# VH-VL binders against o27280: the designs that were tried, part 117

Target 1, 266 residues: o27280
Amino acid sequence: MDSMNVPEVLEIKRIVEESESVKTFIFSWDFRREVRPGQFVMVWDFRDEKPMSVSLIDPVRSEIGISIRRVGEFTDRVHGLSEGDLLGIRGPYGRGFELMGRDILLVGGGIGMAPLAALADEATARGMRVDALVAARTADELLFLDRLEAAGVNISTCTDDGSCGFKGFAHERLLTLEENHDMAAVCGPEPMMFQVMRILDERDVPAQLSLERYMKCAVGICGQCCLDDTGFRVCAEGPVFWSQELSRVREFGRYRRDPAGRRVPW

## First folded at step 3 (VH-VL)

Design p35 (framework fv_bamlanivimab)
Fold by ESMFold2-Fast, scan of step 3:
Structure p35 (fold): chain C 266 residues (1-266), chain A 119 residues (1-119), chain B 107 residues (1-107)
Amino acid sequence: as target 1 above (266 residues)
Amino acid sequence: QVQLVQSGAEVKKPGSSVKVSCKASGGTFSSYTISWVRQAPGQGLEWMGRIIPILGTTNYAQKFQGRVTITADKSTSTAYMELSSLRSEDTAVYYCARDPYGSYYMDVWGQGTAVTVSS
Amino acid sequence: DIQMTQSPSSLSASVGDRVTITCRASQGISNYLSWYQQKPGKAPKLLIYDASSLQSGVPSRFSGSGSGTDFTLTITSLQPEDFATYYCQQYDSYPFTFGQGTKVEIK
């Protein structure tokens, strides 16, 4: 009955090399099952299952894309796959981004640009003006610049080491941007998102932020991920939250959870 | 329930190769991995390697690297272990075993195939 | 390679006895350890996985404990069908390795 809880075995139709460490895996998708930017799927390699954001949503070609960064054994195995190989996919899960107004700011750090790339496609298709601040540690780790440019997005970059664009962090670059926006969407490391949220709150720009840190709980026996104080569950009520909701969460940007669920400072 | 049925006993000469089969019945063949483990007479268990049948991905113990080849045919739900350049020390019972979803422990075992290497 | 050492290599016991078998890894393996039972002429049978999880269908008199490098298999109230050889196995890293086995024999 609930087909979203049963993994479907899908063929890898195409693979796009986004960077040395990131690949996008593209699958045929039946859009009678809706997928929205900001949602995630569980990717199963027939050994382990991990949550991954949907980075491409193309109903015209009947395709979805999932962007995966190589960071451990599971992702290393998946990166070894070729076109024609199979992966199990469950989902989609979570609530996606909501689009409002005419002008949107996207702020993405590293792989956090993946769900924002899908959102950029949707926003530009609706005729919105899209500004993207793309942040990474180095120039080689900036993601989706060509795709964003092709979509008509106004791009600003920053790198920690100054190898491309502004030298510094996303929030430092944001402080130099003067244009107001009707809304913002933010995805990346929590310390970056926290600093960006504070600036946007001060400017009275409503922001949606995607929290991916607790998605590991969706695989585990311990149950669903939960945020302190508000009782929100990332898998059920997230991963996308409004900045006003997150400002009431004492842990956001200050603490993370270790594998045992204990609070650890960033 | 999954059952693993192996091919029959073999007697081989030194320097030859042996190919042992392991046919799965019941369950979904593509939803698990197959490991190969051998046991020499009066000795303990020794892991040789494994395959994820749906992906063709293999891992081998370094001791057998270059001599062992593990393959799978999804259309017949059969895994194979081929060991080349046989020595008398390769005389053993060879087992295939299933590794369930996301796990590395072996919950279902074949009955074993006796391989004797003698002149 | 991670070396697995079992103690004792053999033991003699009577029906109704409590039997304890230990397994020591040469390096930390977290809880990635299984216990198997093997009877003469037969394939091994899984008893315990993830150091302490009882495989479905295995009697509750079998239990496992431990983490890191030191592990224990306990059989409470030994039954006639429990006379067999027991093996521990680590699956923390390749190659997977087994202990040398512990033979449980009738006194």
Scores: ipSAE 0.000, ipTM 0.380, lowest interface PAE 19.4, mean pLDDT 82

Design p36 (framework fv_bamlanivimab)
Fold by ESMFold2-Fast, scan of step 3:
Structure p36 (fold): chain C 266 residues (1-266), chain A 118 residues (1-118), chain B 107 residues (1-107)
Amino acid sequence: as target 1 above (266 residues)
Amino acid sequence: QVQLVQSGAEVKKPGSSVKVSCKASGGTFSSYTISWVRQAPGQGLEWMGRIIPILGTTNYAQKFQGRVTITADKSTSTAYMELSSLRSEDTAVYYCARTFGEYYFDYWGQGTAVTVSS
Amino acid sequence: DIQMTQSPSSLSASVGDRVTITCRASQGISNYLSWYQQKPGKAPKLLIYDASSLQSGVPSRFSGSGSGTDFTLTITSLQPEDFATYYCQQYDSYPFTFGQGTKVEIK
């Protein structure tokens, strides 16, 4: 209908291999369509369309980057593409992160570091102090450490198996960090985000969280997106939510739903 | 540091009403649901109801429906519980407690003693 | 309403003892169960949430287990500060309901 709802066929300008399972696809972008960290695009391989967070926003080079983890048939096909190949891109969609104050903490798990890497670039450009807690299951799954370091970000790492940095989960590492921040941004698996959000609220740090499952609600492709059992709906304003919006959601971080709509534990 | 601070003790006559306040500080007031739980002398804990402050929505235990009103003032980060038509059986300590996402009570107020006596 | 029944109503124990308290729900509540400690004249304090998750700052001697209808709170090596009343609570559905309490007294 308009430029944001019609896929544009773009050439893959550059591919960065972030890990064995993650690649960043870089495209020329017309910044008359504003893009903010925390927003996503729909990626179309001419068969299926999937939402992907924007991980690089570079107005100087007129480029955006989209980081994609290999997790299924669609992403396997996209990972098989080369520089010069074409993808359809529609968007951007969703509410991006909002920055406030002088200091920000980023807490990212796995591919959740993708939208946070873009946010780190904006925060540092605005003169904010940026601390990042980068978490993954293993050292090989830690993402964007080189970009964060180049941007002047103070980095702490955490792996479940202890192969790099602190041995343990993101929230366990956070408890050993005694730094005060004006705000935080969190992206990763929902159980991780729930635990991190609770700690940040107890420390009186306002947090924004990015929820992958609400990207579909933001583009209207999922009619069943309600945030809690009371009928409170904010899914159209996602995928980024303030912690105060999510603290009222009974299922956040505790349950997912199977294809039949039944609650199942994470 | 999260803290819920309640108003002081009250002595009331049968048939009157009492309004207890609960001021939240530390954590974000709008991030939490505030419940009211009472405890009669030597008895267990009894849930009365809750409010989601940012939405103004309430849910009450059927036993108290019609007598209890829970409200919140976001500008002062304060929740209130008003109980009307007081009886001697309403003598209890009244607690406010917050729940994260309508889950468990992670922090409690210090309690407000309400004595109903003629 | 979901009825929560604790057992025992009271017990006597010595420092160093292993203490177990059980809680039964009248219907399935998944893992939507918390445990609280209350000392005389004080507000309750959260110990365990989601049946088995230890609240930050609570000593590791406290643990919870169970799912569905049957739940247990365990204190592995009772300390002097642990003599208190303990309550289970379900938050699966409204109204939220508590067990009747278990008083842990010095032997």
Scores: ipSAE 0.000, ipTM 0.428, lowest interface PAE 13.3, mean pLDDT 83

Design p37 (framework fv_bamlanivimab)
Fold by ESMFold2-Fast, scan of step 3:
Parts: sequence; C-alpha cells; structure tokens
Structure p37 (fold): chain C 266 residues (1-266), chain A 119 residues (1-119), chain B 107 residues (1-107)
Amino acid sequence: as target 1 above (266 residues)
Amino acid sequence: QVQLVQSGAEVKKPGSSVKVSCKASGGTFSDYTISWVRQAPGQGLEWMGRIIPILGDTNYAQKFQGRVTITADKSTSTAYMELSSLRSEDTAVYYCARSKYGSYAFDIWGQGTAVTVSS
Amino acid sequence: DIQMTQSPSSLSASVGDRVTITCRASQGISNYLSWYQQKPGKAPKLLIYDASSLQSGVPSRFSGSGSGTDFTLTITSLQPEDFATYYCQQYDSYPFTFGQGTKVEIK
C-alpha cells in the first residue's frame, strides 16, 4: 500500500465560492508530497470517490485547493459541506504541466481554468509573462479572474453570449491575439481545445493540453481513459499531453464515446 | 496589397450546382476569415457563410444550410463556395470577402461572380 | 436573426450637403457594426467598423456613431464620388445581416 494510494482524511480549512456552481475547497498540505499544476487528486466523501484537479498550490501557507463544479449527486453532497468537515484525499496523480520559456499563454474554458490557475501562480512566481484567455458560455461561468488579476496576469475574456469580453469562442478570440509565446497550456471542453491546438500548431507554439475525460481510476489501467489511435491512458499517462501527441489522434476534438463505446459527434 | 480574385461568370440550369473560386493574390488568407455574400439584381447584400481557412471551420446561414459548402485550399490560397440545387432565385452576384478574426468587418472584397440560373 | 433597418431607403442631396443615414438593429449588438459604400457594378467598400472606427484610406468626412440598437453614418460635406448605396452590417451574431441599403442620389 503506497502513501499515494491511501486516502488521507483532511479537514476543510476554507471554502471559496468561485461562482454559483463552483467552490474551491482548501486543505493544509504536507509538501513533502510534491504537487504540480495539472495533477489531480481523488476526493472521497466516505461514500464515493471522484477525480478533481488541483487549482491552488500554496507552499507559503502550506495549502492546496481543489475546485469542484456542482454537476451531480457526489458534487452536490460535497458542496453541502462546511469548513471543519472532513474529506478523504488520495494522490496526487498524473503528469503535470511543464513550464518553458519566458512568455506563456494559458487558454481555459469553464472549469478548465482550475488547473491553469495553479499554473499561472507558478509561472508568475517564476517571473514569467503570462497571458490568459479565459472562455466560458456566459460571464457567470468565467472563473478565477480576480485571482489571475492579483497575480499580474494579462487577461482576455470571451463568452459565447457576449456578456463579458469578446463575443464568440476561444479559438476566434485567440486568432486576434499576438503570436509571441514560448509555450501554451490549454484546458477546457475538448472541441475548444482541438480548435485552439490547430491555431497554436500553425503558429509553431508548443502546447500542452489537459484531457480530463473518462477518469475512473487514478492508479490502475482504465479502458475508458484510452485514446483510440495511440493507446494513451489519461489517468496513467496524462492528463497533460503535448499537442504533437494529440495531433496524431483522429478522435480528439471530433468524437466522444458513449457508455457503449459508440462514436458520438461533439 | 492583397486582392481577392474570383472566377468568371456562369450560366446554370435549375437543379444543377455551381462552384465559385476566390484566390488571394499578393498575399495569403491564412490569418483571415473568408465570407461569401450574395446580391440578387437590384437587391441588397445577403451573408451566406464563412470559413476560417487554417482550421477548415465553417459556419453557414440557416437559409443555405444543406445547399452551400465553403472550402479552402491553403496551399493555393483559394477559397470555394459551392451551391447546389440551384433555383432561379439564386441568380445573383456572389462575392467573397475577408475579415480579420474577431471583427468580421469585411475590409477586402472580390470583384464578384455573376451566376445566372435559367432554363 | 437580427434584422437591420436603414432609414431613409433613399435620399436626394447636393454636393456640400451634410448627409445622415440611420441603422437600427432589432436587438442589442453593442458596437459590432460596420458601414459599406457600394457603387453600381462594383463590390462594396468598407467605410466604418466597430460602429465608429474609420477604415484606413477613407476620407475623414465619413463618421459613424451609436451603440446598442441605434447607429448613424454621417457624411459632413458630400462630394460627387459619394453618390452611392450605403449598407450597415451587424456582426454580433450569426448569421451576419445587412440593412436593406440607403441610396444617396444627386438632386
């Protein structure tokens, strides 16, 4: 039994309401267990266990944060918890983002901003110039804008409905932005990530994309986490992949799979 | 300066299809969106759809959905608009026009291609 | 679809006149509106984008104003080459839509 495979029962130290549907749960953390932006943990409410991205990594305060969107029974129960309540945390798992260069671009959609917020903190602490394109369906779904602003990030926003910033999709907004980045990190809905990846590839900007689909098992092999062309296991070999690797996957950005394994267009 | 150069006039029978080309001359359209806009004789302007050439991403006006196909060949800097199941009401001048991403204000236009649909 | 309505549909004017054309959107479009000039047998020419920004190379006698639903194009001192049809266009939402046009004719 490895330490990473055993849930540690932690007290919820603080809860931050990010939006009507998203909360960040903050825990004291022993940084002898390395945690990197882009990694995830398994959150256990003593009934069910679900994977969640780490959205805050604060070694000065000895804290990590886990941002959770309310989408079903498990997340509804967790959202009902209060400061002082307990949750089981197992991990971290997965390959995190790698920072390179001096000027980086972050492109996030909805809850996909959670791992990118942690990355932005690390990049700005290193003295890097960070541009963030924050995308959502509506203004109410834009996340971490105040935190990014406080960190000194140069923020662009876009919403499908035009309620904040550019009216349109992330890839349409990205095409209007300057092409002077050493790397990019992208996290959000798969169709958004596919379009963004194509633009970054044309601009010869190396990109890292976080695929969080079909995560069922953080430690073991999971057939539902596999990509069809390469056999990559998202929970074991991801969730972060380089754009060069994803460009070889015919399914990425075009199809998803239903519970029966059937291709369904996005 | 970049110009958009369109293919020549066409006369088509009802029920046939037409494919109009639009070539960027003196530059490329890879950093731009290409739209197709038509104008029937004595009438105003009607947007049909657009393509982002570097991605192959298209968006069409619902009126033309199922009849219009917009494509681009990045290697020749040429965009195409194909309209099928032609009717007499499709008689018009067809323009290609470029816009910068995000603005969709059409700063450069092709010269237009006259398409006449008659029996 | 967003409907764009121009007023007037036509007008007669003399060289030196101040001409104002209005464009109304059926719903709010912020400043996502452009103005075009079209002469007979020619493709349209962009005059104004983002409601009020003058396109490079366009004479300063042309100006645009407005936001939301009500927009205006003004020509402060009409010249002989300005006799043409003028169109507004919204690009707030797909499908992009044009006004019906305003024909500026010589008196």
Scores: ipSAE 0.006, ipTM 0.445, lowest interface PAE 12.8, mean pLDDT 84

Design p38 (framework fv_bamlanivimab)
Fold by ESMFold2-Fast, scan of step 3:
Structure p38 (fold): chain C 266 residues (1-266), chain A 119 residues (1-119), chain B 107 residues (1-107)
Amino acid sequence: as target 1 above (266 residues)
Amino acid sequence: QVQLVQSGAEVKKPGSSVKVSCKASGGTFSSYTISWVRQAPGQGLEWMGRIIPIFGTTNYAQKFQGRVTITADKSTSTAYMELSSLRSEDTAVYYCARSEYGSYAFDIWGQGTAVTVSS
Amino acid sequence: DIQMTQSPSSLSASVGDRVTITCRASQGISNYLSWYQQKPGKAPKLLIYDASSLQSGVPSRFSGSGSGTDFTLTITSLQPEDFATYYCQQYDSYPFTFGQGTKVEIK
């Protein structure tokens, strides 16, 4: 029988505490249902469903991981769960990252490192050279540094407060890094991604950017996140877009949508 | 080409319920959002609600909240709209319509299902 | 709910005429508006989306314009097959709402 996008009830096998506000929930996974870096799943706590990026894809152990930041009621409930508890998982969904060339730059901000950590594993397994710029507000919010190091990734860090690595924002740090990459992948807050995209465009580096917005009521269309002037829907055509696609979206990095679908500045 | 084919006309008594089907043929069902729109005789179009089949996520117009249930069965590429507690003013043609992901417009419509509520 | 008001509710026209139909939203909807054509006994057909984008397969005599609250559908040279009812629809805010319709009749 075909995969019908029906939720599977899975046992939480292991929980990894990544920071004060981020946990990775690890599940046994049947890899007959394919998962690629950059895809997301719907996580169901038997009350509400939320989209979450896959942060670990491990066919050797037959496991996936889903990293969740504590930001509200749903995520607070999920963070309260223990190993052995159950969650519903539906998916995977969305367009994942495509890898090309020999050298890739990853630029991640905060929880945006989650899908990029999975991508780093795949890129390294393919024999690519991987450089990662990991950005956060403070040192204790830098995520997945141990995983990236174990994968053989060349890591640069920056923090807004200077508590680890370069003091400043991701795009400021990027200006001080080597310019030659065959491609880049970027995930984090939209203003960060916009600034990074501009620098990569000036360097002629093709980039894929992941828009991991929560599906609130946007433009009145059923809670899907939509890009304003292209008609792209994150869950259908995304969450991963090439920089050329995003350069045509006038609100990218400038505006967001509130729950009623109205534009508000970042 | 994708086509939406709806179930046949129904005559119902007040207080009963009706379930209308909408089957996608000639294409991938899960790539679409399916909305239900009705039209009373000689009147305009009224949006009732929608479903995103791959997620099972629904939204309903508040006027119909509590009376309408929209579901989808991906295995048969069929969406359903069930309307309960029928009244004479529910007499209408009921349409399903799809929008492609990445498009906000209803580009393909079912042929319509006439539902008559009479005593 | 956003109210959509079309003007006129009906009009009479001859083949070859320029026909203009307007649609007004009760609040700003940017360009999140579609136009549909409906013939008696048939399902609606999409003509224009995102206020001004022509749907594939629709004749170029149809065009849409406007943004914010005021929108226009224009048929530059009316053909016999264009006698129908036309509806605007907003998708800026839930729930989706349609205008009351404009009937284009032969005279």
Scores: ipSAE 0.000, ipTM 0.391, lowest interface PAE 16.6, mean pLDDT 82

Design p4 (framework fv_bamlanivimab)
Fold by ESMFold2-Fast, scan of step 3:
Formats: structure tokens, sequence, C-alpha cells
Structure p4 (fold): chain C 266 residues (1-266), chain A 117 residues (1-117), chain B 107 residues (1-107)
């Protein structure tokens, strides 16, 4: 779009405290600019700009929401803002999730539930049966449970420490859940997504996975994304990819890139 | 259960083209990645290329680039491999296989292509 | 291209024997290696993926091991239906390449 790369200065209409470390910032939005679950925006605090997934898409109220976890200097500054303060927003960017079939499994870890919460709203609005596996390290990091319940989603939880729901990792919990879904959508830490993808592949469940590290490709920093260092290339923009593409990426679940482009183990 | 059913045997003249089909059933076709692998008489297996129907993306082995074209038709759940400028060395059994990105878990029955003058 | 070298090219064995087939990659491929069984006139059948993961429905007497450049396929108690040609395949990088095959024949 013509205006996609120009930040619009928007007033923070409402702030929802999701947890001690996560807030959702809500803005009025003109839906002549289509926004789909799985897409992200660039958030500009007039000093730095960072990509953030869209976590709420509400055309009835003419609002979007952006959920931000407090993890560093930029997010600390943004968390210090109040209703009525201003942020620059540009986008949306990236490939959104595609829905198929009658039932969908959502598997989210931590802040990865943010784009999946928006997807859950769309899927339930379409009359799909939605099962969500919400995973976190501890109970305090489980996100959007009340919102998912209000939407009619069937919720399972797991925490690494056993403080809520199943004690263990998302993939361990997934092994105990019903196998029959028409598709899945997965978002969270890359090692979690890798293990979940492998189980879904064995069950022949088509899955889409959202990889935060590929959001920069979608804003035009590179014209073509190469997903690995072995010569396997996918001619598609992120952050959402189908599982059959990621199963060949040598780095997926094993390595990440530092700012200098060097491989760093997870 | 996933099944891949290929078209019948072909006899072709040098310089012509052959188009082999692979009809998929038992799963969501658009989710499949389909690879093509050939085997010359008494020889080993040779990968030719692949297609990801959901994206329309293709990848080819360098030795076949310019001669091979892999396509997919979602309406018939069928993948195709067309090989042009045929030579006697192209005589082989051609297999389609479901490619899960890390292995070929289901294979078609094979299509014998004979190139002779 | 990554070259895959299998050893031996053929072997003779009896029912009940332990059979080991090796596969060497010309460069590191991590664990991105699969093993296939092919019987005369038939398409290949997947046995092992990710170097050591047994495909569903494949008997537990088949196992794979290795990482990097050196890999092995082991059949712990050879059965009559196991007489076939076995291929390794790397999927670390394009083009995917196969070993030349190992024929397992009855003694």
Amino acid sequence: as target 1 above (266 residues)
Amino acid sequence: QVQLVQSGAEVKKPGSSVKVSCKASGGTFSYYTISWVRQAPGQGLEWMGRIIPILGTTNYAQKFQGRVTITADKSTSTAYMELSSLRSEDTAVYYCARDKGYYFDYWGQGTAVTVSS
Amino acid sequence: DIQMTQSPSSLSASVGDRVTITCRASQGISNYLSWYQQKPGKAPKLLIYDASSLQSGVPSRFSGSGSGTDFTLTITSLQPEDFATYYCQQYDSYPFTFGQGTKVEIK
C-alpha cells in the first residue's frame, strides 16, 4: 500500500494490563486498511521502532490492539505510557494466517499467544471449532485465557513448572491431546515451535508457524527471505510460514542470528 | 491414507518432451510438497525437483534446470513433471513422492519412460 | 553437490543375522539423513528419518545412528522380507542426494 511505510501518530485509547509484564495498547483504526491475524505493525516511540504483532482486531469498535512484553529499554519506555499518550504506528505488514477446514488447533507460548488471540477471534466468528493449547514457563506468563474463554475457545494449559495445568512443555501436552484437526497455528519460542511442528507433521495436520525473527523481511529490508544456510530458500515473506517449509530449515529450532548475522545456539 | 497414483508408461523419441502426472489422495493436496525422483535401469536414485503447491514454489536440481518444469493443479489434486529435450540417458522410472521437508514418506508407483529412436 | 558413499555395495547374509550398512557424507549434514528400502520392481519405502527416527509401521529391528558425516543403518535380526536394496539420502542442502545403494542378498 502507498501509505504503509509512513508512520501514523495515534492516541492510545485504552491500555489493558494482561500480566505484570504484558500490556495491550488499543488504538482507533480505520479498517479501510485491512488487518489480518498474524500481521504486525512497526511501533515508533519517537526514538526507536520495533515490530509488534496485532493481538486484537475489532471492526465493530473500530479498534486494533498491540500486545507488548516488557523486556528491554524500548518496551520499558512504552510500558510507561498512559491513555492519551501518542505512538507512531505503520503497517500492517507481513503474511497473515490462512484458515481452512472446520476445526483448528492453536499452540501458543508466552507472548506468542498475542497473534493467536486475534486468530481465535476470526476462527470463532467463522463458526470454526477452536482448541487452544496455551503454554508458558509459569502460570503468571499464561496470556489471554479470559479472552479466549469469552470467545468460546476450548482451552488447555501447560506450564514448565506445573504451576497451572499440565506440568511440562507444549509438545509433551500436545501428545496427550486429540489428534484430529484440519489445521494448526503455532507461535512462541522457536524450540517449542520446532517440537510442536514435528508432532503435527507426523499427524498430517497442516500447520502455520509465526517466526518473529523474520518480521524485518516483511518490511522490505530484503526482497527475498532465505530461511537457512544450506541453500533451501522459500520465496515467501514472513512472519507466517507453512510447516513443510520449516522442516528443511537447518537453523529452525537449533540456531538464531545475532545482530552481526552470526549463528548462535538456542 | 495418503496415496500417490502416477500416469502410465511412455515411449518417446529423442528431442521430444514427456509429461508425467501424480494424483494425490488421502490428505490436503495444497499442504503436500511433491518431489520427483528418477531411477535409470540398474542405477540409484536421483532427485530432480519439488513443488510446494500452497505457495506455487518450485526448486530444481541444477542439472535439470532449463529442461524440467514441475507444476500442480489444485482442482484435480495432481502434480506434473515435464522433461524436455529428451535423450537416451533420460530412460528411467520416474517417481513422485510426498516430501515432508526432511524425508519422502509416501511414493507413487513409478512411471517408466523410455527414450529411443 | 554433497556426495553420499555407502558401504558395502552389497552383502550376503542369513536370516537372523545382524546387518550394518554405513553411509558417509562428503560434508557435514547434521542429522538430515533418511534410509529407504527398495524391493525389485517397487518404489522405495522410508525406514528411518532424521538419522535415527523410526518411521511409523517399520519393525523395531531397524535402527539408525550417526550425525555429521558418518551414519549407520542396523538390522538386528534379519528376516526374509528384508532382502532388498537400501539407500541413504541427505536433505541438508539442494540437490538432495542419495547413496549408490547396498544390496542385501541371501547367503
Scores: ipSAE 0.006, ipTM 0.494, lowest interface PAE 11.3, mean pLDDT 84

Design p5 (framework fv_bamlanivimab)
Fold by ESMFold2-Fast, scan of step 3:
Structure p5 (fold): chain C 266 residues (1-266), chain A 117 residues (1-117), chain B 107 residues (1-107)
Amino acid sequence: as target 1 above (266 residues)
Amino acid sequence: QVQLVQSGAEVKKPGSSVKVSCKASGGTFSSYAISWVRQAPGQGLEWMGRIIPILGTTNYAQKFQGRVTITADKSTSTAYMELSSLRSEDTAVYYCARDKGYYFDYWGQGTAVTVSS
Amino acid sequence: DIQMTQSPSSLSASVGDRVTITCRASQGISNYLSWYQQKPGKAPKLLIYDASSLQSGVPSRFSGSGSGTDFTLTITSLQPEDFATYYCQQYDSYPFTFGQGTKVEIK
């Protein structure tokens, strides 16, 4: 894995506009360097380097895709790039999702649907039944509905404002769904993931949750997790964790950290 | 070998503050957290809080929240624990320890703090 | 807070004896438990972490076992330097908490 520590300069082959604020950047990839859903890469614009989840894994075309939401200076610069421009890519890094059983549930909020879209592709290719609960603030922020539908996924939506599907939060919608699954995968805002995890725990459904916080630690900022952790080394083994591991993190779903490391309520 | 060296014993009056230092050597100070644990005479161990020096991130036991401040100076590889509004019940030996993912693999020698009139 | 209770609070033993100390958590802590040895006037020393992992440099006569709520520290063939107070510590949840200690004294 020494080659993963040196950025490879890759050409942007294709850009897909997912929404007003989200683009997927597609690159040629040598699959001798294996990539699994839930893993991330470091994206280098020759000034700054940031972690991004892999949202497309396509061995047939020998391509990977990286979905990026516009939230600050780095992402604004990357969104300004065109097909044919160059980016440095290093990785993949981190623990990916594990598939088990026959019937799975995906619960995604906003950009959290990106790694789950890659997982949905793998699960459906294995012949699994996939149910996806896709959540966002508004209908325009729901992501990957076309890809999920094309893959044969059974889709439920919810929006905070009621503009598409159930009016309310992901966990409120989940409470109205009576089906149990062999496993679940969850990715999105931490308060959403915490509430969803509680419901799945009560239903005895093992869940895997993806934490953005691990990716920030992995860029060399620290050798330990940024969360207030009670008995788990989050940054050593993430970004994907089983729900029993996250139940030990006292701050999960309650607090976030500012750049100084101070606790701030969600 | 990792070594943590603490400041010397202190005698303080009730209502004052004490600041204990912990200097790290023989390892990467920035790679690990530092926890503070105290032990009253003849009693057991009590965890007070921790800091991750590279981030400045702190966690405190609720019992000490508002009275304890843990800081770190990366340039001198030194962590500090300041306890304010001292009472006689704060008389204890205060230890710093390297926090390697929540267990403590190397300990300072301890700093005796006596609170008396 | 998670309460840690050790048994016994003290015991008398002779060199060569097998000593067993137990630690019980008030709720499940998986394997997030460590054991420390403390001699009078000295700082604690880590013996075991993650319930059963031996710290580098600690003699193999020390071993740990258990998961969930019940944990055991075993010392086979007790040596003169092993007479000390032993503490368990949980690190499943803040605040980290210690047992009350078990004093191993000379018979």
Scores: ipSAE 0.000, ipTM 0.384, lowest interface PAE 17.3, mean pLDDT 83

